# Designs tried in a protein design chat: VHH binders against q3afa8. Part 20

Target 1, 265 residues: q3afa8
Amino acid sequence: MDKASLGIGIFDSGVGGVTVLKELINLLPGENFYYLGDTAHVPYGSKSKEELLILGDAIIRFFLKLGVKMVVFACNTSSAITLPILKERYPVLMEGMLEPLRKNMPAKAKVGVLATEATVKSGLYQKKLMETNKFQEVYMIACPQYVPLIEKGIVSGKEVEEATREYFEPLLKEEVRDVVLGCTHYPFLTETIQKLYPKIQVIDPAAYVAREVYRKLKENKLLGENGGKVQFYVTGDEKSLKNLGSLYLGYNIDRVQKIDLEVIV
Below, E stands for the ipSAE of ESMFold2; O stands for the ipSAE of OpenDDE; V2 stands for 0.75 times the mean of E and O plus 0.25 times the DockQ between their complexes.

## First folded at step 8 (VHH)

Design n2 (framework vhh_7yz9_2; at its last look DockQ between E and O 0.85; V2 from the best seeds 0.00; counts 0 for: unsure alone 63.3 < 65)
Fold by OpenDDE, look of step 8:
Structure n2 (fold): chain B 265 residues (1-265), chain A 126 residues (1-126)
Amino acid sequence: as target 1 above (265 residues)
Amino acid sequence: QWQLVESGGGLVQAGGSLRLSCTASGFTFSSYAMGWYRQTAGNEREWVAFITSGGSTTYADSVKGRFTISRDNAKNTVYLQMNSLKPEDTAVYYCARVAVFTYYGSGSYPDAFDYWGQGTPVTVSS
């Protein structure tokens, strides 16, 4: 079987990864995708490295059984913590959320990053950004209200706007013009954010991820030609994926297969 | 090579004042935020104040109203004016480049990843 005809695996702890999927579909129409939402084990941000590795191994094995040529970690936590390890452990191309951004994002004197509390607290995200020497000042903004609102399907309106104004206050004070969405859920709010702050460049890492995926596939002569299919999987509740995923992707997700990850302790 | 050199520390009586200076070299000083930290024996280093490249200042609650951070870009120097000193202000004070600002609602915290000075000791007697 032509390895180039194999699909691309994408996983996240929940529905946030669909924002990455959308970018991948747009840039790579010749590819087939397998999306896995590990909803049974959400949130990832509160888990230990060991726990995340156990889950990561199970997820990679799952994709390998399906037959994939690449796995995309559409999760910031996994990208930062487990991807570097798993990349060395399994003979499959892998990509995450952070590396494409940090490598390819233009240098800026100041950059804002909207992220979850867990991401901000970990310190890994900002550390990796700073290692590039592209930024003199990084403003990490914890956005604890965003994910709960998004999960409820609230992506516009007064509540989101109020939260956004609060989060952007320090950014505006420091005249930050570039703001990175440091959570895969946050692209759901791009329109709302942009409406409030039209002069701010909102940067979705998913775009960088998609470009990097394309680059890697091309480099390895693994670009697909006859793709266009997406299969959805979940390990727990499917409701969020079906509802919010459908809204974001612009079509109804009718089929979601529930799976059990083979966890090896 | 990036260097930071602190000065101005010493012994002072409670209620007194000191002015710390930190002179930077080896990088474009005006492009970076700077901060002061302090550390006592056996404790973790804590941030005291920071000033952004744009000149915005932030202070730890323990020093608000007493300490003032400022910078002179022409001299590549950041200052910490310490007034109304208390015995609990006794520590080694360090200057650092502040690269990351973390915001939790109303709270802000500076993070320095690299380029610390050697520190200057401040002792406040009762």
Scores: ipSAE 0.802, ipTM 0.922, lowest interface PAE 0.4, mean pLDDT 94
Fold by ESMFold2, look of step 8:
Structure n2 (fold): chain B 265 residues (1-265), chain A 126 residues (1-126)
Amino acid sequence: as target 1 above (265 residues)
Amino acid sequence: QWQLVESGGGLVQAGGSLRLSCTASGFTFSSYAMGWYRQTAGNEREWVAFITSGGSTTYADSVKGRFTISRDNAKNTVYLQMNSLKPEDTAVYYCARVAVFTYYGSGSYPDAFDYWGQGTPVTVSS
């Protein structure tokens, strides 16, 4: 009956949340994790606040049935829109993508962000970075070629290097040395980027999320040695999680359970 | 307490030229990017031109080839040279300290962070 023995729930609209999961597994190897990709309801960015709250509520209830001490919102949209509201509805600890970025970025004169066109248009990363008062200049780079290449399994070689040189040209011109990966697919490219630009510090926000999860569990006396197991769930298609997720995590995801969320409207 | 003071506006005939100036105080001017924005009556403010702390420049499509932004860090001043003026360039022009640069492939779009001057009106008559 020890609350520290409960697991940690992690959700995203798709497979992108595995970047957070990988960092959590590495930092908290004794904890049990439940990963949910809500693939039946993607994209979250096109949904109303009310729809996102209904889905978030259902996801939290699903995790509570599994037995969790914390829910991680590994989705930028859900972190911004639903987390502040849902934390008032449930006593379970919560962490998202935006506050760890705000808290953990070191002060620098300049920072770059690689992101999708949609993410750049949303304003989420630039707004959060500017709120820190740690940066004088923020460089947002839309990278439309990256996701198609990564989805084909192309994470190195000529095509990726050419796209990367194009995207980094303005960053090099302005002598930007710290670059944030503002898309959940982009961690696959870290080795290629570091090979091309060894003096650039590549920053994956997922590491900051893992640090904040650790700090919250420690502060609340909820750290546990609970076996280090991971269970995977989707609400729709599972092929992307099994393929891309396995590649990213470096081991084979053999079991993915398909579930239906209990939506209350 | 920072200040941005625009000057150089006025009435000019179509096809003419004006040079706007913006003098900064109360912050380390050379460390910040600077921009020019304009606002017509009843419309939202639009960016016009931008210059980074490193000297890189970017222009809105509507002014490319006609306007030139420059800076003099020794005088804490940013300039906008406006040539081949058109009646649609009529607006109040504001300089701003800006901190965000966005690249969507072939262009960049600076965004101001609530550090605006008082503005200098420009009227271009036909």
Scores: ipSAE 0.311, ipTM 0.653, lowest interface PAE 1.6, mean pLDDT 85
ESMFold2 (binder alone), look of step 8: mean pLDDT 77; pTM 0.771

Design n3 (framework vhh_7zox_3; at its last look DockQ between E and O 0.60; V2 from the best seeds 0.54)
Fold by ESMFold2, look of step 8:
Structure n3 (fold): chain B 265 residues (1-265), chain A 125 residues (1-125)
Amino acid sequence: as target 1 above (265 residues)
Amino acid sequence: DVQLVESGGGLVQPGGSLRLSCVASGFTFSSYAMGWVRQAPGKGLEWVSTITSGGSTGYADSVKGRFAISRDNAKNTLYLQMNRLKPEDTAVYYCARVAVFVYGSGSYPDAFDYAGQGTQVTVSS
């Protein structure tokens, strides 16, 4: 058994992790991926640390049975709370959402963050960016029109462009040149944003996750060559993954396997 | 390394004016947003005003129309002009470097990443 031929497990509480999956597929075309949306237990943000550890433990064991060399925590809550603990329990490489951003963002005078109203009001994202000590000014922009438009499949055209101009006006005034996509939906808008503002560098945190996965696999001599397969799993409802996931990936997700997590109490 | 030195506080009667200054060193002043926070006796920190590196300003409702924040990047100095002072303005005023802006407000007091030693402003009844 060649360890490099093992797959990469990716999990999220729902379909949000598809944005990470897309970046991984693009950067690592020789790898096999297993995507798990733990839809029976969404949302993760309201669960206790102990509940999240029990679920994370079961998810990692599921991936180990499939044959993985790495597990990607494509959930911000799981990355912050469970990854440091579960990393000590299992011999598999792990990567999450927070550290790739902190590690890969260059020092900049100013950075903008496009986020939902809930994320902005929580204070969490800006706190994480401040902890890096890499930025002098962080501009948090609440973008209430974006998710509704994206959920309708509207990612370009007049309505999106008008909303984008409204959101970017303060960023342009302050000469902000680097903008972070602080919501899993917003990568759909990258091309529209770049068309309107070619001087602005759009930063998708998922891309940094993919880079760190690549780096870790390369450094451990675990890069795969003959893969390219993606298998999808859910623990509950599969509708959102098949609909939104397919739209985001640009191809139909024909088969999603429903599984039951084997919880050890 | 980072130094923020406030001055200009003092005792003043209600209706009077004071001008606070804050001289900055140890960082590129012109690249950072700056602001003022205050702490009244026995109370927590209260955001007063913020000015971005580009000059956009924000004010707490309690001081709008009475206070004016400004900066002189050539002198690495932040100012707060305080007019029509009231007894409730009595506080230690701190100059602060601002790291985070929320759209439409200009600043968030919990997002100050460095503050000076403060200058006392006392407004008698």
Scores: ipSAE 0.303, ipTM 0.604, lowest interface PAE 2.0, mean pLDDT 85
Fold by OpenDDE, look of step 8:
Structure n3 (fold): chain B 265 residues (1-265), chain A 125 residues (1-125)
Amino acid sequence: as target 1 above (265 residues)
Amino acid sequence: DVQLVESGGGLVQPGGSLRLSCVASGFTFSSYAMGWVRQAPGKGLEWVSTITSGGSTGYADSVKGRFAISRDNAKNTLYLQMNRLKPEDTAVYYCARVAVFVYGSGSYPDAFDYAGQGTQVTVSS
């Protein structure tokens, strides 16, 4: 079996991962993708490491059963917590949200990071960025309004703009020119953010992820040639994926398969 | 080599004041955020305050309204004015070079990559 013909698995706790999927599709048109939204267990940010590992194992096994050559952790929480463990546990290429950015992002004196409160609170994201020694100052901004707005399909307009102005005020004061989207939902707001602040470089980690995925596949001679298919899976509610996913991807997601993860306790 | 040297600690009564200083060397002081952390007896390291290179400040909830952080870039010196001191402020205070500044809450600690040897602050009647 030509391993290069196998698909790429992408998972998130919800719909945010579609922003990563979009970048992957754009950069890797020869690949087939399996997207899994673990909507039955959202949010991941409030779960223990042990719980996340249990879910992670089940997810990896699911993808392996489908036949994948790579799994992309399109979840910041999983990228930070479970990916380092799971990559050693399973013989499949894995990539997450953080390492590609860490590895490839150019050095800057100042960088802003928009993130969820949970991400900021965990300290893991900023710790990893700090360890790169690429930045003199990292400004972490909790953005509690963003995900709720995005989940409602509100990605532009007064509410988003007001929230954005609030969040960017300290960044502007510090003359920050580079801002990282530290949540997979936030790329939904890229256009709005860019419109408000055209001089700010908005950095989507998904782009780095896609490039790194490409690099790894190429190095391993695993690039696909006849792809272009995407299959969608959820473990719980599909509504968000169908609605917001369709909006972001620019086509209607009509088919979503509900699955049950085989959780081993 | 990065060096941070704290001073100004001592014994003070509850309600009293102290001013800590930290002299930095071995890096471009003005380009970095600086801060204070403390460690009380039997407790872990606690973030106290940060001042960015641009002059923005943050404080832990426990010290808000009582402590004031400032800096003199010309002197490569960081300051912490501590007013209305409480027994629970008793700790070794460390000057720190702060790499991560968290906006929006005094509940989230900043992250630092270097710290000094510390200066003892004791608040007791």
Scores: ipSAE 0.735, ipTM 0.883, lowest interface PAE 0.5, mean pLDDT 93
ESMFold2 (binder alone), look of step 8: mean pLDDT 83; pTM 0.839

Design n4 (framework vhh_7zox_3; at its last look DockQ between E and O 0.48; V2 from the best seeds 0.49)
Fold by OpenDDE, look of step 8:
Structure n4 (fold): chain B 265 residues (1-265), chain A 125 residues (1-125)
Amino acid sequence: as target 1 above (265 residues)
Amino acid sequence: DVQLVESGGGLVQPGGSLRLSCVASGFTFSSYAMGWVRQAPGKGLEWVSTITSGGSTGYADSVKGRFAISRDNAKNTLYLQMNRLKPEDTAVYYCARVTVFTYGSGSYPDAFDYAGQGTQVTVSS
């Protein structure tokens, strides 16, 4: 069996991960992808580490059963909490949202990070960024309005703009010029944000993830050549994935397979 | 070479005021967050206050409402106005070049890479 012909697994607690998928597809056209939205257990941000590990194990096992050569944690929560553990448990390449950014992002005196309230409160994201010694000042901005708007398909217009102006006020005051999207949903708003603030460099971690995935695959001689297929899976409701995923990917997601994760307690 | 030189310390009675100054050299002062830390006798270093390059400020709970941090970038100088001083404020105060993170209205220090020699502040009746 040619291991390079195996697919890449991507998972998130919901639809946000499709933004990562998009970047991966763009950079890795020779690969096949399996996308899993764990919509039955959303949100991840309110779950305990133990619970997240149980889910993580089940997800990895699911992908292994499908036959993957790599698993991408397209979830910030899982990237931060479970990925470091799970990568030691399973003999499959893994990548998450944070490390590629940490590793490859250029040093900046100041950086803003748009993130969920839970992410900001956890302190883990800013801690990890600060540990790189690449930044002197990190401005974490909680954006509680973004995910609800995005989930409703509202990615432009007055509501988004007003929220954005509110969130960017402290960043502008501090003359921040680089802003990281610290949630996988937020790339849906990139155009809106960029329109409002053309001088701000919006940084999507997904781009870094894709590059790192490419690097790892290449290093391991696992780059695919005959890919281009994407299979979608969900553990719960599929509506959000079908609607928002289709919108972001630019084609209709018609086929979504519902699965049950084998959770071992 | 980076240099931070504190001044303004001294002996003051409880309820009194002092203004500390720190003159920075050897780096672009205006581009860095700065802060004050202190060390009381027999205690470890304690964060007191931070000011970002953009002027956002943060304070330890123990000094909130009494201390005010400010900076003059034209003079490469950091200040700490200390009012309503208490005996428990007695410490060596150090000026530091700091890294910070902020969320909401708060500025918090992460670490510092340079600090001055310190200035003694003694609050006693």
Scores: ipSAE 0.586, ipTM 0.817, lowest interface PAE 0.7, mean pLDDT 93
Fold by ESMFold2, look of step 8:
Structure n4 (fold): chain B 265 residues (1-265), chain A 125 residues (1-125)
Amino acid sequence: as target 1 above (265 residues)
Amino acid sequence: DVQLVESGGGLVQPGGSLRLSCVASGFTFSSYAMGWVRQAPGKGLEWVSTITSGGSTGYADSVKGRFAISRDNAKNTLYLQMNRLKPEDTAVYYCARVTVFTYGSGSYPDAFDYAGQGTQVTVSS
């Protein structure tokens, strides 16, 4: 079996990882992808490190049974907490949300990050960015209105614009021109943000993740050809993936397979 | 080598005033946010005030309205004017270089990468 013909596994606790999947499909059209939303165990943010490791371990074993050459952690929590540990347990290539951002962001005097309240309070984005020594001032903006609006399909119009003006007020005051989307839902808002603030460079880490996946596959002689299939899996409810996921990808997600993770404790 | 040197502390009666200063060297002072943190005897560090490179200021609730932070970029110097001092303001005050600002979560700047050696402020009768 040729390892380069194996697929790429991508997981998130829900549909947010579709923003990473879209970038991967665009950059790597010759690859096969397996997308898993672990919807039976959402939310990940309230789980202990031990629980997250058990779930992550099961997800990697699921992907290994499908036949993957790489696993992408399209979940910010899992990327920060479990990836460093699981990377040492398995020889399969792994990539997450934070390291590609760290590697690919140019040095800037000021950078803003739009994130959930939980992400901001965790300190994880701040810590990763500060470790680079690339930034003099980092502005972390908690955006509690965004996910509820996006989940209702509201990605433009007055409500979103008013929330966006509120969140960007400190960024504009301090003349911050580079803003990172620190939540997998926020790429749905890129057009609205750019309409309001055309001089701000909106940075979606998903593009960096795709570049790092490409680089790692190339360096390991694992780039595939003649693929192009995407298979979708959930562990629970599939409605959000089929609705929001289809909207973001620009085509219908017709088949979603429900699976049970084999948890070993 | 980054250096932050505080001065201006001392003994003062309740209701009095002090002005702290912090001379910075080893980095481009005008391009960094700065702040003051303090540590009372037997307590952890407490954020007091920050000023961004653009001049925006922030204050802990316990000092708001009584303390004023400022900077003179030409002199590489950070200041803290402390008025209407109370015994609970007694602490070692540290000048700090601040890199992270948080908005909308009720969070305060909780990441700084350098702090000075401190200057003692004692408020007692």
Scores: ipSAE 0.412, ipTM 0.686, lowest interface PAE 1.3, mean pLDDT 87
ESMFold2 (binder alone), look of step 8: mean pLDDT 82; pTM 0.838

Design n5 (framework vhh_nb_b201; at its last look DockQ between E and O 0.94; V2 from the best seeds 0.70)
Fold by OpenDDE, look of step 8:
Structure n5 (fold): chain B 265 residues (1-265), chain A 126 residues (1-126)
Amino acid sequence: as target 1 above (265 residues)
Amino acid sequence: QVQLQESGGGLVQAGGSLRLSCAASGFTFSSYAMGWYRQAPGKEREFVATITSGGSTYYADSVKGRFTISRDNAKNTVYLQMNSLKPEDTAVYYCARVAVFTYYGSGSYPDAFDYWGQGTQVTVSS
């Protein structure tokens, strides 16, 4: 079996990973993708490391059963917490949200990071960024209003703009020019943010992820040639994926398969 | 090598004033945020004040209005002017290079420091 013909698995706790999927599709048109939204266990940010590992194992096993050549952790929480462990447990290429960014992002004196409260509180994201010595000052901004708005399909308008103005106030005060989207949901707001602040460089880690995935596949001679298919899976409710995913991808997601993760305790 | 050296500590009476200095070397001082922490006996180290590379200042609630953080980039030095000192201000004061700021709404907190000084003792008698 030509291993290069195998698909790429992408997972997130919800619909946020679709933003990563979009970048991957754009950069890798020759690949097939399996997207898994673990909607039955959202949110990941409130779970323990142990819980996340149990879920992670089940997810990797699921993808392996499907036959994938690579798994993309389109979840910041999983990227930070479980990916380093899981990559040692399974003989499949893996990539997450953080490493591609931290490795390839240009050095800046100041950088802003928009993230969930859980991400900010964990300290892992900023720690990893600082380890690169690329930044002198990192400004972590908790954005608790964003995900709820996005999940309601509100990606523009007064509410989003007001929240954005609030979140960007400290960044502007410090003359930050580069702002990282530290949550996979936040790319839904890129246009709105850019409209408000045209001089700010909005950095989507998904672009870095896609490039790194390409690099790894190429290096391993695993680039696909006849792809273009995407299959969608969920472990719980599919509504968000169907609605918001369709909106972001620009086509209707009509087929979503519900699966049960085989959790081994 | 990054080095931070505190000075200016000592014994003062309640209501008195002290000015702490922290001399920095081994890095481009003007490009980094600097801050002060303190640790009292039997207590955890706590944030006191920070100043960004851009000159923005933040203070702990317990020292607001009494303490002032400033910096002289030409001298690679950060200062902490402490006025109206109280016995509860007694602690070892540490200078730090601040790397991460965290914002929750209107609140701002230094989150991570990558280098610390050895500290200077401040004792405020009643």
Scores: ipSAE 0.754, ipTM 0.895, lowest interface PAE 0.4, mean pLDDT 93
Fold by ESMFold2, look of step 8:
Structure n5 (fold): chain B 265 residues (1-265), chain A 126 residues (1-126)
Amino acid sequence: as target 1 above (265 residues)
Amino acid sequence: QVQLQESGGGLVQAGGSLRLSCAASGFTFSSYAMGWYRQAPGKEREFVATITSGGSTYYADSVKGRFTISRDNAKNTVYLQMNSLKPEDTAVYYCARVAVFTYYGSGSYPDAFDYWGQGTQVTVSS
């Protein structure tokens, strides 16, 4: 079998990675995709580095069994914390959320970033932004309530609005106008954020990721031509993927296969 | 080339005051946050105060109410007014340019800087 005909594995802790998958499907219609939501272990943002490495290792081994030419870390937490380490352990091509952001983010005097606690504590997201020399002040906001709410299907209403007001308070005080969605789940909250703060420009890096995936496949002569299939997997609950995921992708996710990850302790 | 030069240190009696200055060059001063840090002999360097490009100020608990950070964008200078000085304020004071602010809620303070001055000694005699 030709390596270019192998699929692309995409993973996230839950439904969030469909925001990246949508951009990948649109830009790379000739590719086969395997999407894994690790819903038995969501949220990733509250997990230790050691836990995330164990899970990431199991996920990559799962994708290698399926036959992939590339793994996309469609999770900002995993991209910040685990990708640099797992890249050294496996020869398969990898792409995450941070390097495409670094390469493609437009210059701004002030930028806010909504992210998970784990992403913020890693220091790596901040470092990637500062390496660009495009920003004078970067405001990192840890948002621990967001992923749990989104995975329950709660993307609007009082509970989300109260959390959002708390997270945006320092951004409003410092007159930040441009806010990056530093978690692949957060695009589901864009309408709520814009309702509360219509003057804030919300920036979703998912398109940057798709562009960089395309470039890596092209550079390595691995672009596929006769694919176009997407297969969906979860490790636990599938409801958010089938509901919010289908709505965001614009088609019905009928078949989701439940799997157990082979974890090595 | 970013350059930060502190001045205004010296010897002062407990209860007295000093005003530190930091002259900045090599960057658009008004667009960046600035801060003061200090290091006593045998201790780790610690945060004292910051001021954002928009003028918001943050202080360490140990200096709140006694120290005031300010900036003059026309002179490319950040200041630290230190009142009611105590012997435990004795340290080398460093000016820094701050670029990252991290929030887990109100009360979180800047935890990263990218440029650093040579320092000015403040000695508070008992």
Scores: ipSAE 0.495, ipTM 0.728, lowest interface PAE 0.9, mean pLDDT 89
ESMFold2 (binder alone), look of step 8: mean pLDDT 82; pTM 0.819
ESMFold2, look of step 9: ipSAE 0.484; ipTM 0.743
ESMFold2 (binder alone), look of step 9: mean pLDDT 81; pTM 0.812
OpenDDE, look of step 9: ipSAE 0.751; ipTM 0.895

